# VHH binders against q84jc2: the designs that were tried, part 60

Target 1, 232 residues: q84jc2
Amino acid sequence: MSKMRNLVEEKFLEFYESWVIQLELYLHQLLIAHNNNTMSETELRHLISKLTTHHKAYYTAKWAAIREDVLAFFGSVWLNPLENACSWLTGWKPSMVFRMVDRLRKSRVVLVEAQVKKLEELRVKTKFDEQKIEREMERYQVAMADRKMVELARLGCHVGGESVMVVEAAVRGLSMGLEKMVKAADCVRLKTLKGILDILTPPQCVEFLAAAATFQVQLRRWGNRRHYVTHS

## First folded at step 4 (VHH)

Design r41 (framework vhh_8fcz_2)
Fold by ESMFold2-Fast, scan of step 4:
Structure r41 (fold): chain B 232 residues (1-232), chain A 125 residues (1-125)
Amino acid sequence: as target 1 above (232 residues)
Amino acid sequence: QVQLVESGGGLVQPGGSLRLSCAASGFTFSDYAMNWVRQPPGKGLEWVSGISGSGGSTTYADSVEGRFTIIRDNDKKMVYLQMTSLKTEDTAVYYCARPSYKLWFYTGSEYFQHEGQGTQVTVSS
């Protein structure tokens, strides 16, 4: 049972396809830069800035789209099933990026004790912020099961204009609540990303961003191949 | 299995032009972004330019922006680098490169497959 895409879904699909293609091109620059010990700090910071600007562009577009239709971001049509299965509140789970940071500790990258301590402090704070959002999501789910919402669902079976308007108002209210939670989750993502980049040196930032982008690009490729194999 | 064969290099005077070619085989060419990377004498690999699988998106190193153009022909399985206004600083061995994320994950090195011998570009008067 296929569903028609709305305008928000179609517009964001076009945006996301272009955004991911550009991310992969930036990833190639990061991978070469990581293997070049002769690059200046200024050159590395410029490359890091291109990546951070690219990620900011994603959130700018996402927040504009969410204002119109937040539900499009729960089970997104521009993501394959594997990408959707790995989502936590419409995006990556903030604490999971510390697994990529842990890989840096075992590579050619040397993290000094002060960096390790600050990264651990940031990890704990990020986990705390995640748990706060998870509690808000639980409250949302409880509110959805409230007797008043059940009654509104029953009214939605009535095809009269007044009942339809009441249900539409309730759905708008729920969508606004979801928008607030998604933006809160995105703020934790951005704070976590900024925090990591502020702690790491430019060469370490390049390696971290390369690891994160590689995972994102590969997850998309793996999911797309599975879809072809199972349904083509 | 994956083969990348570069050609088109040579000796050229400053301000001159060259067109490099890369013939690809052994993989589904249109599924992969392709890159040109170079190694100047006594230096490490430098990324030069990239092009998406469809050819719809391109990106360039700041040092070559406005002077170099990357293009691809998916039917012929070719990627090209059109170089204009060449400078002595462009002297390098140029390699056509396909990303190898598997190798990055497992070895932490060799981020691109550039199994070709490269093509030498020398810019001098």
Scores: ipSAE 0.215, ipTM 0.650, lowest interface PAE 5.4, mean pLDDT 83

Design r42 (framework vhh_8fcz_2)
Fold by ESMFold2-Fast, scan of step 4:
Formats: C-alpha cells, sequence, structure tokens
Structure r42 (fold): chain B 232 residues (1-232), chain A 125 residues (1-125)
C-alpha cells in the first residue's frame, strides 16, 4: 500500500534474500531425489509441488511490489550486477529455459519423441510471445518519448503547483505501462514453466527444476563472491 | 582437503533420542548450506534436513518434520542433527553432506555428494 520506493526496495530485498535461501534448500532436496530410484511418483510430485508453490510465492510478492514501485525491478538492489546484466524485463528470458531442457536429452531418463515434439512446439510459441512483448515495449518507449516532450513543454509553462501535478501524472503513466509489460512477461514465464512441467514425467521435472535452480543459485554465488585481482 | 567427519550414531530403542555431529574442515564453513542425508538398508540416499550457511533457515523431509532438528555452530565448524521420537524406519547410515555444485551446462546433472564416512543409526528393540 506504500508508494515509497525506499520501503518497497527494503521489503522486497528482505523477502528475496529469504526466498533464494529457501530455493537453495529445495535444490538440495531435488538433487537427492534425482539420484534416488526408490522414491515413489507421489513423493516426486509432492517435491515438484513444493517448488511450484515456491515460484508462485515469488510472483505473488513481485506483483504486490510492482503495484507500489515497478521501477525498483529495473536494476534491482536485491540482485547483484551479474544477475541484473542477465535480466530480460525484470526476470529470466522464457526461451532460455529450453537450454535446461536440452540437458534432459543427455540424461539417463531420455525424452520420448512425443515429448520432443511438444517441447519444440512450446519453444516456438514461447519465442513468439517474447517477440510480441518486445514489440509492445518498443511501442511503449516511443509513446514515452512523445509524452516526455509534452510534459516537458507543460512543465516549462507552469512553475507552480501544476508543474508538480504534471510530473506526478507522468510518473504514474510510466509506472502503469511498465507494470503491464512486466506482468505480461511474467505470464509468459509462468506459462512456459507450466508447459514444460506438463510435458515432462516426474523424474524429468525433478531434473529440470534442479538444473534451473542450480543455474539461478550459481549465478548469484558467482556475482556475490566474485573477486577482482589487479595484476600490477 | 574438504573433510566431513560424522559421529553420534548407535543402537537406540523406538521412541529414543540421538544427537549426530559433523565436524567440517577444509572450506569456509559459513559460506555453505549443510545437509543430513541417510541411506536405509537396501534403499537409495534419502534427504533428511538442510540448514543455510547462517543457520537462519532450515528445512526437513516430511517423514522427520517435528521430530528432528538441524543446528549448526559456525565458530566450531559443526553441524548437528538432534533426533527425537525415533522410529524403526529411521534406521540408516547418516551422512553429513555439502552440495557438490558443478557447471550444469558442462557436466550434465548436478549431484549431491556426501563427503564423510557416515554414522550408523539402528532403531530396534
Amino acid sequence: as target 1 above (232 residues)
Amino acid sequence: QVQLVESGGGLVQPGGSLRLSCAASGFTFSDYAMNWVRQPPGKGLEWVSGISGSGGSTTYADSVEGRFTIIRDNDKKMVYLQMTSLKTEDTAVYYCARPSYKLWYDTGSEYFQHEGQGTQVTVSS
């Protein structure tokens, strides 16, 4: 309910740090499950459900935060520079998860032809959805340039309380447009994740989720524990 | 160079308690989450419990939740598993484990490797 950027950043930083720590603990469970042929399908589905719920909790918290301050998610203070450099519209690029899927083709549990076909269809659909969002963002940037020019002209003419109102209106318009685009991108992420999990068997889902979580955890570790050495 | 030494196992009656200990060396202990995993007779490795590097977050397998507590002492480089209300089904070799993360794009599936010798827990009348 607060519109203060500092408060939103502080609260989401606290949430995200705890969320990533819990993700790493779930990753340990996935890695053990991946190497355990005695786990039942019910036990594997329960573990997959824990990860799915954990990811949904992230988007619930994110969407609450972006309603207050979407700009906090562009160059996020809770992400290190490496994580920020790898971001596409405030998160992972949906089509990139198919690199994790390619790993499954080399696993002990081989994908059957029907799964390969469905995954390729999903890959094409995901890339189409990404391109649609990128075109919408380009149109948004063009619109913002036009609006900025109008607001700058009005600001120059009104040096009193009207100038403050114009700036506030411009900021609200920027935030609403970005919120819409971020939510659209997140919807593609969630649809892509659900699509993959619906195609894969429970053991394959465990391997996929382990690969995705490993990449996310390692990217954060590499960025956070990076050492700069200056060789004279 | 990385060493994990488990201790504290033994024979205990159903409903009894045991505290397992793991002494770690050869790495910056507080930078790593630590886990307890077990291998029951004739079965694969089963994940039991995990604790974050700071000790601020813990998680448990459903089969042990409410009965087991994982704790760590970063100054002593120790992780512990306090087991209560032990059941026959808890009979296993218990291992202290640090995750073995490899570059997933180069090495395929990541695996979890226990580094220690393990400690036998037998719950029997």
Scores: ipSAE 0.207, ipTM 0.636, lowest interface PAE 5.3, mean pLDDT 81

Design r43 (framework vhh_8fcz_2)
Fold by ESMFold2-Fast, scan of step 4:
Structure r43 (fold): chain B 232 residues (1-232), chain A 125 residues (1-125)
Amino acid sequence: as target 1 above (232 residues)
Amino acid sequence: QVQLVESGGGLVQPGGSLRLSCAASGFTFSDYAMNWVRQPPGKGLEWVSGISGSGGSTTYADSVEGRFTIIRDNDKKMVYLQMTSLKTEDTAVYYCARPSYKLWYETGSEYFQHEGQGTQVTVSS
């Protein structure tokens, strides 16, 4: 199938383009809020809530789409090659955001000792959850080699329609396994994001979300121009 | 090289209307989202409205939603802010601004680029 003829790819491309445009507009609000010392805690929490809801909308749409075609999310047509190269199980690698938090701390974010300890605990837990998923993916690949791949290779010798039907059934089973792993990875992403926001004060949340959104928007711009970034 | 020139401000009565204009030069205008931000007397910058590079998406601060409309003309390299039902709370210097796409925490930059001179809006009876 061509990329633009797959219905799931077409629908998610339309969704994602609009979603990223809205993220960039929210980023502008975050940058202005960061420079405004007169905003109340209520106003800052409202802005943070808009970003959280926006990210939740992404996962709602993604999970609906992967139910129909999880493979569309591996080498996605709505992502440029740089974005695709930086993907870990169809999205950002959860532990990467802690490097971002560390850079913010060194630049402008003032974190109290209790927050630093909680962020370290969350980092360790996130790394553990991440490694658990990586082990599951390795087991999946080994199981494929031991069973389904041997079966598919053997059946590929036959010319009748029976081979095609068996291959299609096997591919469907593999897709179901990938759906579960992608959802598990997305759950770790959401838990990591929520955990960080729960630890940070509203002004710190604004700084963190601004940094995260800037990275996402900038990565897309760099990739679209085919400029490879060698320094962060 | 980047230039943003705001105009259209003035004195209006509550309930009145104004249209602000921003003339952009020195960059590929259609590649950048544009924003209107304002600074009321004695306060910090407040974000008002944003528009995507294509003009296909807009967003507004809750305080101006339904009263203000942001528009752009990429051929003329212009951004507009149509303001209606103006309130005394809308009194501020209005700036046209484009985002910085640099990672601000790595560069130490605390601002996105609002290099315009601004235009004063005063809503008073």
Scores: ipSAE 0.162, ipTM 0.606, lowest interface PAE 5.8, mean pLDDT 81

Design r44 (framework vhh_8fcz_2)
Fold by ESMFold2-Fast, scan of step 4:
Structure r44 (fold): chain B 232 residues (1-232), chain A 125 residues (1-125)
Amino acid sequence: as target 1 above (232 residues)
Amino acid sequence: QVQLVESGGGLVQPGGSLRLSCAASGFTFSDYAMNWVRQPPGKGLEWVSGISGSGGSTTYADSVEGRFTIIRDNDKKMVYLQMTSLKTEDTAVYYCARPSYKLWYFTGSEYFQHEGQGTQVTVSS
């Protein structure tokens, strides 16, 4: 929990609450569509498009916000502690969505061999891209821990206009690097999502998106309940 | 104890209007998004409209967008569907529905919990 929020945090909190509420409404449409064999391919594709557009809107808002204050996305105030604990570089871990894909193998809509092969290739590539970003983050953390950064942090304890400006400049420089890392991770997320949707048929896309949205909505509900638990 | 009671259906001519109502009881109404779904003769369930728990967000099927309005009154524990410019294709049994979100379930009737009794809407000249 944060005791104080800056303007970026307050604006994104308001955006995110509305965005999640709309995601839940789309989830209802997906659940009904999944249980309905009378929807046309055109109707299913339109529903899938609404979800895709909704996710793109999230990243548009996120990238605008991280340009102003990327640090707001580490330990986000709009996420409960459980959602924050499950985050990988400010969002979902790309390779984890393949657990939702595994559910499709047990569904009534059977994946053909060509789809299974393409999904496995995408899974391998996603894990590779994910590992590359993790190594870049490790290098970033090592750079942050160098002696000059430690000295600048110490200097920030000496009250004076010059020392304050030096610390602020250093933080801005570090934030720029962190923003690039977050955007790189988000690009892997979007590429993974698009890749899965391109491989799947429209009914399979509906089932996949329903599984993903259900997980996201339930994780938030469970975490919100735990957050309000008082000590006995 | 959870109950949904629909009303307001009837016979109406093309271009007419109807207002459907759903009275909810037995749960914290404002914590749940609510939906209207319909079943046309000889077809499966079609999703029509949804509204968030607070009423701040709504969404509609393409076939009804601009013609139907979903609203809720959390103090009265009511959800409504205001239907205008009704078409013959809108003929269906309309249900008030609260969906289920089991992480490990995406099968059959388990998508909906506490579906109401339904209300028949017939659009015919």
Scores: ipSAE 0.080, ipTM 0.575, lowest interface PAE 6.9, mean pLDDT 82

Design r45 (framework vhh_8fcz_2)
Fold by ESMFold2-Fast, scan of step 4:
Structure r45 (fold): chain B 232 residues (1-232), chain A 125 residues (1-125)
Amino acid sequence: as target 1 above (232 residues)
Amino acid sequence: QVQLVESGGGLVQPGGSLRLSCAASGFTFSDYAMNWVRQPPGKGLEWVSGISGSGGSTTYADSVEGRFTIIRDNDKKMVYLQMTSLKTEDTAVYYCARPSYKLWYYTGSEYFQHEGQGTQVTVSS
């Protein structure tokens, strides 16, 4: 079934390449909007909606792909080594965005007290959800090291058809568990993103989205440049 | 030294067609996504279209979707913009641009790297 995994990896690599290019193009629009004080609230909301739709499209494609092969998202071939090293459960760590919001607040964003309180409440909730997922992942890792799983692995080394079927069933169970965990982490990511955008004004949303996109694009570029330097 | 040289602009009637060309040099062309951006008279820079390094993926601004096609030839280090059904609103100086990946507080113009004077497209009336 290596061919199935190769197909999922190939299709998602093609999708991700175009998704990142569109993100870079939206980043350009966000930076122009940030510097243009004549844009209406309606125009800014439309741009924010495009970014929100773009992120939803990513998770729609991702969830379809993990249904076929969730393991493709652990050490992904469409991500460079730097992007993979910075991944938390196949994507960005949800609490990371609050560091970005805090930096923006200190440098450019003017936040009112009500927004600061709501952002702090969201940060606490996000960290709680994040830790809950981390505990669940630890339980999965402990289950992998459980004596029963070790016995199944041992059987897999010396097996005929019956033991192979038992090992394959266990691997399918682990894959389904990982799929559920990845979707749970992605739900926290989407809830965190939506929560921040709901609290911020349209100009602040543009600034936040520009910062987030800049970080994502920069991380990819720096990782790719490092790879090219080692191969050139 | 990175160089991008645009050509192919001109005067055209509404509903007409033009093909813009961009010759790139000084970098590994296939490693970079390429973009077309434009600046209408008296307005700021507007993104038009983008194409992946391999040419496998393209994207367009809502205002040009279905009318413009972006293509690249990696062997010749060229990017093209095929424009059809041109409107007076398409009048602008067109620039081919490579992303630079700068910090968010830098201007949008710094995000795209372009060389030369661009190429002027004028759609009459």
Scores: ipSAE 0.000, ipTM 0.153, lowest interface PAE 17.3, mean pLDDT 79

Design r46 (framework vhh_8fcz_2)
Fold by ESMFold2-Fast, scan of step 4:
Structure r46 (fold): chain B 232 residues (1-232), chain A 125 residues (1-125)
Amino acid sequence: as target 1 above (232 residues)
Amino acid sequence: QVQLVESGGGLVQPGGSLRLSCAASGFTFSDYAMNWVRQPPGKGLEWVSGISGSGGSTTYADSVEGRFTIIRDNDKKMVYLQMTSLKTEDTAVYYCARPSYKLWYLEGSEYFQHEGQGTQVTVSS
């Protein structure tokens, strides 16, 4: 019931606040490492591994939470309005990271042609996976409008143990569908991150991860500090 | 007028202890994580330790883990680095640092916008 929903939100809020604080501390390490030409390749790989493990911890916690209450991740209480406005299926849009890679190329990162080709191939594949998920969401919305849902809503006006059980089964079915879509989107995110890190050298990985973390931390700071005027 | 002023450096024997201090002004101190970084002679900047704005989270470089402790006092706007079991390899100029949140990859800026003048630590017999 609602007690379970409140506990999931409370636990994930505490987790996320700690997770973001740790991300910012890792960001500081990445920024310093980027300017240190005395760091060994082994030391750089260790730092990259810390960030990779940190992101894996996020998805482990998220998937446990959505199993209990996936709706908590739509309009999340642990995100500010700006962060929520920039979300695509409960997280960052995978193709967005290629815009960041392109900006790094223009400013600082020198990529060989082989890396450029591999990144373009990954960009195309990521876009294809995004569109596939968007089509699945459309199918989900059609299923929600299905006549059986209308019939179940009608039956729900006749309150008894039997009708309550039928409504609960339908709601559980909808939640499982959303869980599947969110996990599919998260898998594309993880595949995209892994793909980029596999293509880049360790120093380039440090610069990319620093840019990504900077954008995430900065977006949160902008949303928390700015006063946004709205129609309301 | 963001200012960071380090102090507490000096000459110490191997195995000794030293406490560094950093006084901050010109910004909302508790809103920012703070770092200690160092530059050994002839080498680049090395990250040493970080502490969150509230002081609730700390991190350390593997080379100093268990030997150094980072602490902050938000009321006094101070961050400290307690160093124990000092090694000759710890010889460096130590800086209190608050990295910029500017998008350097778009703006071409320095990664550290606010660092102090530093304090020299020399570990020698």
Scores: ipSAE 0.271, ipTM 0.697, lowest interface PAE 4.8, mean pLDDT 83

Design r47 (framework vhh_8fcz_2)
Fold by ESMFold2-Fast, scan of step 4:
Structure r47 (fold): chain B 232 residues (1-232), chain A 125 residues (1-125)
Amino acid sequence: as target 1 above (232 residues)
Amino acid sequence: QVQLVESGGGLVQPGGSLRLSCAASGFTFSDYAMNWVRQPPGKGLEWVSGISGSGGSTTYADSVEGRFTIIRDNDKKMVYLQMTSLKTEDTAVYYCARPSYKLWYLTDSEYFQHEGQGTQVTVSS
C-alpha cells in the first residue's frame, strides 16, 4: 500500500526531483550545442563544467544521505520501478557508459586511434574495479548470512539492555560496511566519467554527455508512464 | 498538428527591452520543458534559456543571466522571454523550442523538430 517516508527519504526525494529537472534543462543546452559548429572551445568547456559540477552535487548529496541511512538507497522511493530494476549497487553500472562511447564511433566527430586505445584501457580498468567491488559485496553478504546472522539470532534470544546494545552495535557495523561499498562504487563511477571526459575533445564530450543524459531522462519517462498508465 | 508560434521581436536601441511570446498547441504543454534559442547572423544556434514543465526551475546562458527572464503560463499554453538591458550581441532570430529525444540520432537536425518559425530581434543604434 501507501509507504511512509523517513526524513532522509523525504529530503533526498525533494533533492532528486529538482536535480533531474535541472539535468533535463542541461540536456537541452547540450543538444543545441551539439548541433552548433560555431561554438568556441572555451564555451564548450564551460558547458561541460556545468554538467560535471551538477554530477558532483548529486554525489555530495548522496554521500550525506547514506551517512544517515544507507538502506534508503536500496529500493529507492525517488526512483520508479524501471529505474530501480536497472540499478547496480545504488546507481548506474560504470561499464554501461562505454555503450554511449560506442555511439561516438558512429558519429560525425570520429574518434582517433589514440583515443580508441585510451578508452579501451579505461574500459578494462573500469570492468576490473567493478568486478572487485562485486567480489567484496559477495564476501560481505556471505559473512552476513553465516557468522553475523548466527550471532544476531543468538543475541535475539537474550532479554536485557546488554544484548540490545550488542545487536545495535552489530547492525551499525553492517550499515557502515555497506556505506563503504556504495562509496567505493560511486568513486568508480566518478573516475570513469572523469576518465572519459579527459580523453574526449570538447565536442565529443558534449555528444557523450547528451547521450548519457538522454538515456537517464528517457528511462525515467518510460518508467513514469508505466506507473501512471491505466487500462494498458 | 504541433505548432509553436513566436512573436514580439523588433528593432530596439541598446539598453532597451522586448518581450517575446511563444504560443504552443497540439501537445500537453505542461508535460514539456521549453527553451528559447537564438541564431545570430553568421553563427549556429545558441541556447538562451530553459524552463521546466511546472515552471518551478529555470536556467540561463551566462551571456543573458540577470538580463533575461523566462516565464510560462500553462493555462494559456504560453512561454515568454522578458529581455532587458539589450546589447548589440543579442541581435538574432529567436526560436521557441521543444527538443525531440531520439537517443540514436544525435547527429540528426530533427532533434529540435518542434522549433517554431522564429522572431527577429535587432539591437542597433
Scores: ipSAE 0.142, ipTM 0.617, lowest interface PAE 5.9, mean pLDDT 82

Design r48 (framework vhh_8fcz_2)
Fold by ESMFold2-Fast, scan of step 4:
Structure r48 (fold): chain B 232 residues (1-232), chain A 125 residues (1-125)
Amino acid sequence: as target 1 above (232 residues)
Amino acid sequence: QVQLVESGGGLVQPGGSLRLSCAASGFTFSDYAMNWVRQPPGKGLEWVSGISGSGGSTTYADSVEGRFTIIRDNDKKMVYLQMTSLKTEDTAVYYCARPSYKLWYLTGDEYFQHEGQGTQVTVSS
């Protein structure tokens, strides 16, 4: 239903704008904390918890929205063209966060060898999990071409409730399959984030989260600037 | 050029109130979140409060939650920090800060614009 799709897009746009504004405010807290060596481990862990909770809130809202209209997340209206171009299965590519991890190697809070080894193991696992999801998506697209195109083409020559019912069932099946794939990708994102935070010390977690949030905020600002130029 | 000018600090007794002001110029003020940060004597820079560009969202450090209120007036290009129930621990130089957003790299203090000398708040008897 296109009316339901429009409502989902509108509601998630409102949510996402607020969510990104709050992320930017948390980023400011992280940047100050990163440059403050007088903060206790308890204070740092509390700040890390705020960011983790904020990201979990995003996935709670996202999964509610994709249950109603998963297609809204492919070419999202709440993302600018640059953000959409950088998306991998409706969100950030999990392996991309290891670029933020590489930044930590140049920081004043140096990673120990045991952490480097665990992060490299996590990087390999994350890429492997990404490849599994990509293969599943390819199979899904092949199945869509075989079932949707052939069956819809056949049904397009009929008139009546039975043809409409079969088309609706096919579209519903495709949407459910996409919802499953998006949730699988989001699970890899959350597992990767948790894995990194479990390996890092609290000061390193603050630096990592600050780097990740800075990239996300900056990408949005760069894309919005280019969008205004193309609209002139 | 971006300019941020802080004022309103002073000597106040514990339990007292002060309102800090920050006058901004050189950028589209409503497009940027604004922050108050402070540096207590002998300590590092501490984040105090943040406000979104529209003023619709605010956040506070746990140490000031319920005692401080951050406000902005986009027409006047001003950010305020209303401080109540002041404690000796609130003694610090207070800075108005805007994120630089020039790079996705972490630059620490370089990420914020410190255009003035800040404003000194001293809480003592």
Scores: ipSAE 0.275, ipTM 0.687, lowest interface PAE 4.7, mean pLDDT 82

Design r49 (framework vhh_8fcz_2)
Fold by ESMFold2-Fast, scan of step 4:
Structure r49 (fold): chain B 232 residues (1-232), chain A 125 residues (1-125)
Amino acid sequence: as target 1 above (232 residues)
Amino acid sequence: QVQLVESGGGLVQPGGSLRLSCAASGFTFSDYAMNWVRQPPGKGLEWVSGISGSGGSTTYADSVEGRFTIIRDNDKKMVYLQMTSLKTEDTAVYYCARPSYKLWYLTGSDYFQHEGQGTQVTVSS
């Protein structure tokens, strides 16, 4: 069991490090494309497709990993402390991405009124979906404090082999509940990302994706620098 | 402080090969991913290829994949672009670029700051 859990963490650490390196390389492409007014719409859409495929690859790998050990994603060993502190249900908080969208209002690529309206509608919907998940998490935490679960915890402390089986069944149930909740949060993330990209023009998509990737890469660098400075 | 010096460009026939070199100094080379970008006549900057700090990961533009290979030598602080099966469409000034990131401040100037003078590649008969 413990051996299997450690293996999941090691495999995902290897995957994530490679995934972030590739994200940074895609970020370089986005930064160059952002300032190239001669790129065709087809070329821009292809670049956007590379980024969306890359993000889908992350969720494919994540969902495979959480089926084996969802708890590995709460306080992940492949994230530095700053990245972990900024996590909401094992990833980025969907509504916070609209802070990056707000940057587009100040950019050289101006949003038209129809886009502003659709983005506001999406923002409200995303916040509503977030609150629904937060309420589910709250219900989950209340259920963990339920009389039955408290009794199982007590039995685990005192009885031995018989209690071990019952406690293991309860822990499996809790892990399955967390897995469903993490997947629900990831679905909101993917729907929010897709929704934004569907509203934006290709040049605006490039700017948005560049801003999002820059934040992710910089957050990792800031957190890693803090760790380095602490040990220097 | 940061210095990038490109070399190896020249005139070559279609189907020919060239190897571009980039000598880096003034920073911890292995901590940074490096890129090759190009500017064809009358067009903006086009990203060509990227390589991670360790050299373990590479990425290529679709237009050059299978024909170009990006390599780095961290001991020598060099990045190379091996170009084969060159096409007239590959004619451009090639630049070696180190990324510069600023949260919310995404401008072309952030990349241009780390580009050298470039090296001209001309593919013609």
Scores: ipSAE 0.311, ipTM 0.707, lowest interface PAE 4.2, mean pLDDT 83

Design r50 (framework vhh_8fcz_2)
Fold by ESMFold2-Fast, scan of step 4:
Structure r50 (fold): chain B 232 residues (1-232), chain A 125 residues (1-125)
Amino acid sequence: as target 1 above (232 residues)
Amino acid sequence: QVQLVESGGGLVQPGGSLRLSCAASGFTFSDYAMNWVRQPPGKGLEWVSGISGSGGSTTYADSVEGRFTIIRDNDKKMVYLQMTSLKTEDTAVYYCARPSYKLWYLTGSEAFQHEGQGTQVTVSS
């Protein structure tokens, strides 16, 4: 699948570059909306909808790509080393977004007690979902080690065409298991994002999305060795 | 050191057209997305349009989509806003702005830095 792998990586790199550029433009809209208290609730909801649609487009493209080559998403060529170092199962760690939610408590837009309680319940649920996936990943790594040992022992004793076909089938099985695990992690990400947006008011959603997008854009700039010049 | 100089504003009748210009200096222009924001009399800043550093992507506020076009010329270090079918509610001081890439939740910083005085657009009969 090395040929399909090259095409998948190239195609997703083109998609991701465009997707990030569009995210940065949406970030600009979010920052102005956050500083402009004259926007109607309808206008804010429409902006939030544009961002949620943009994130859904990312997962649609990702799931198509991992069906062809899931390994392309482990140590991705479209991410710089800093972005890759911050990745958890091919993407952002769901529980980490609650750090951005905590910043809303220090903002001009104050969270009410009912929202704080719902966010805490969501935080706990997200953490349990993460731990379940981490346990599955550990089991997968153990299974890989067992298969590798059996494969190496087999190859040491017999070198022939039949061994090659058995190895190829085993690799295909491992890739399918990894694809299922990545999709499970992405479902936790989408569920967490939706949960937060459902709890927050439109102005709070704008502030949250602005914080998240700012972090993503800034992390990419830092990793590319392009520190922005801070004026003021 | 960063300078943004807006021009091209004026008095026009409803349905008229204007082209705003912004001359940038003091930074690597093509590395930054550029935006147009406006401030109507007695109101806060309203985002109008944005264009990526390469010019390959643009976005518009719903209120101006289909009427305004944002363009840039990286060789000349210019960004433009072409406005058609102008309405009285488009009356504002228009500013050319580059994004602030500060972590805003850590600094409490402004969304955009605009260095110029802006250019006044007045739409009236």
Scores: ipSAE 0.005, ipTM 0.430, lowest interface PAE 10.6, mean pLDDT 80

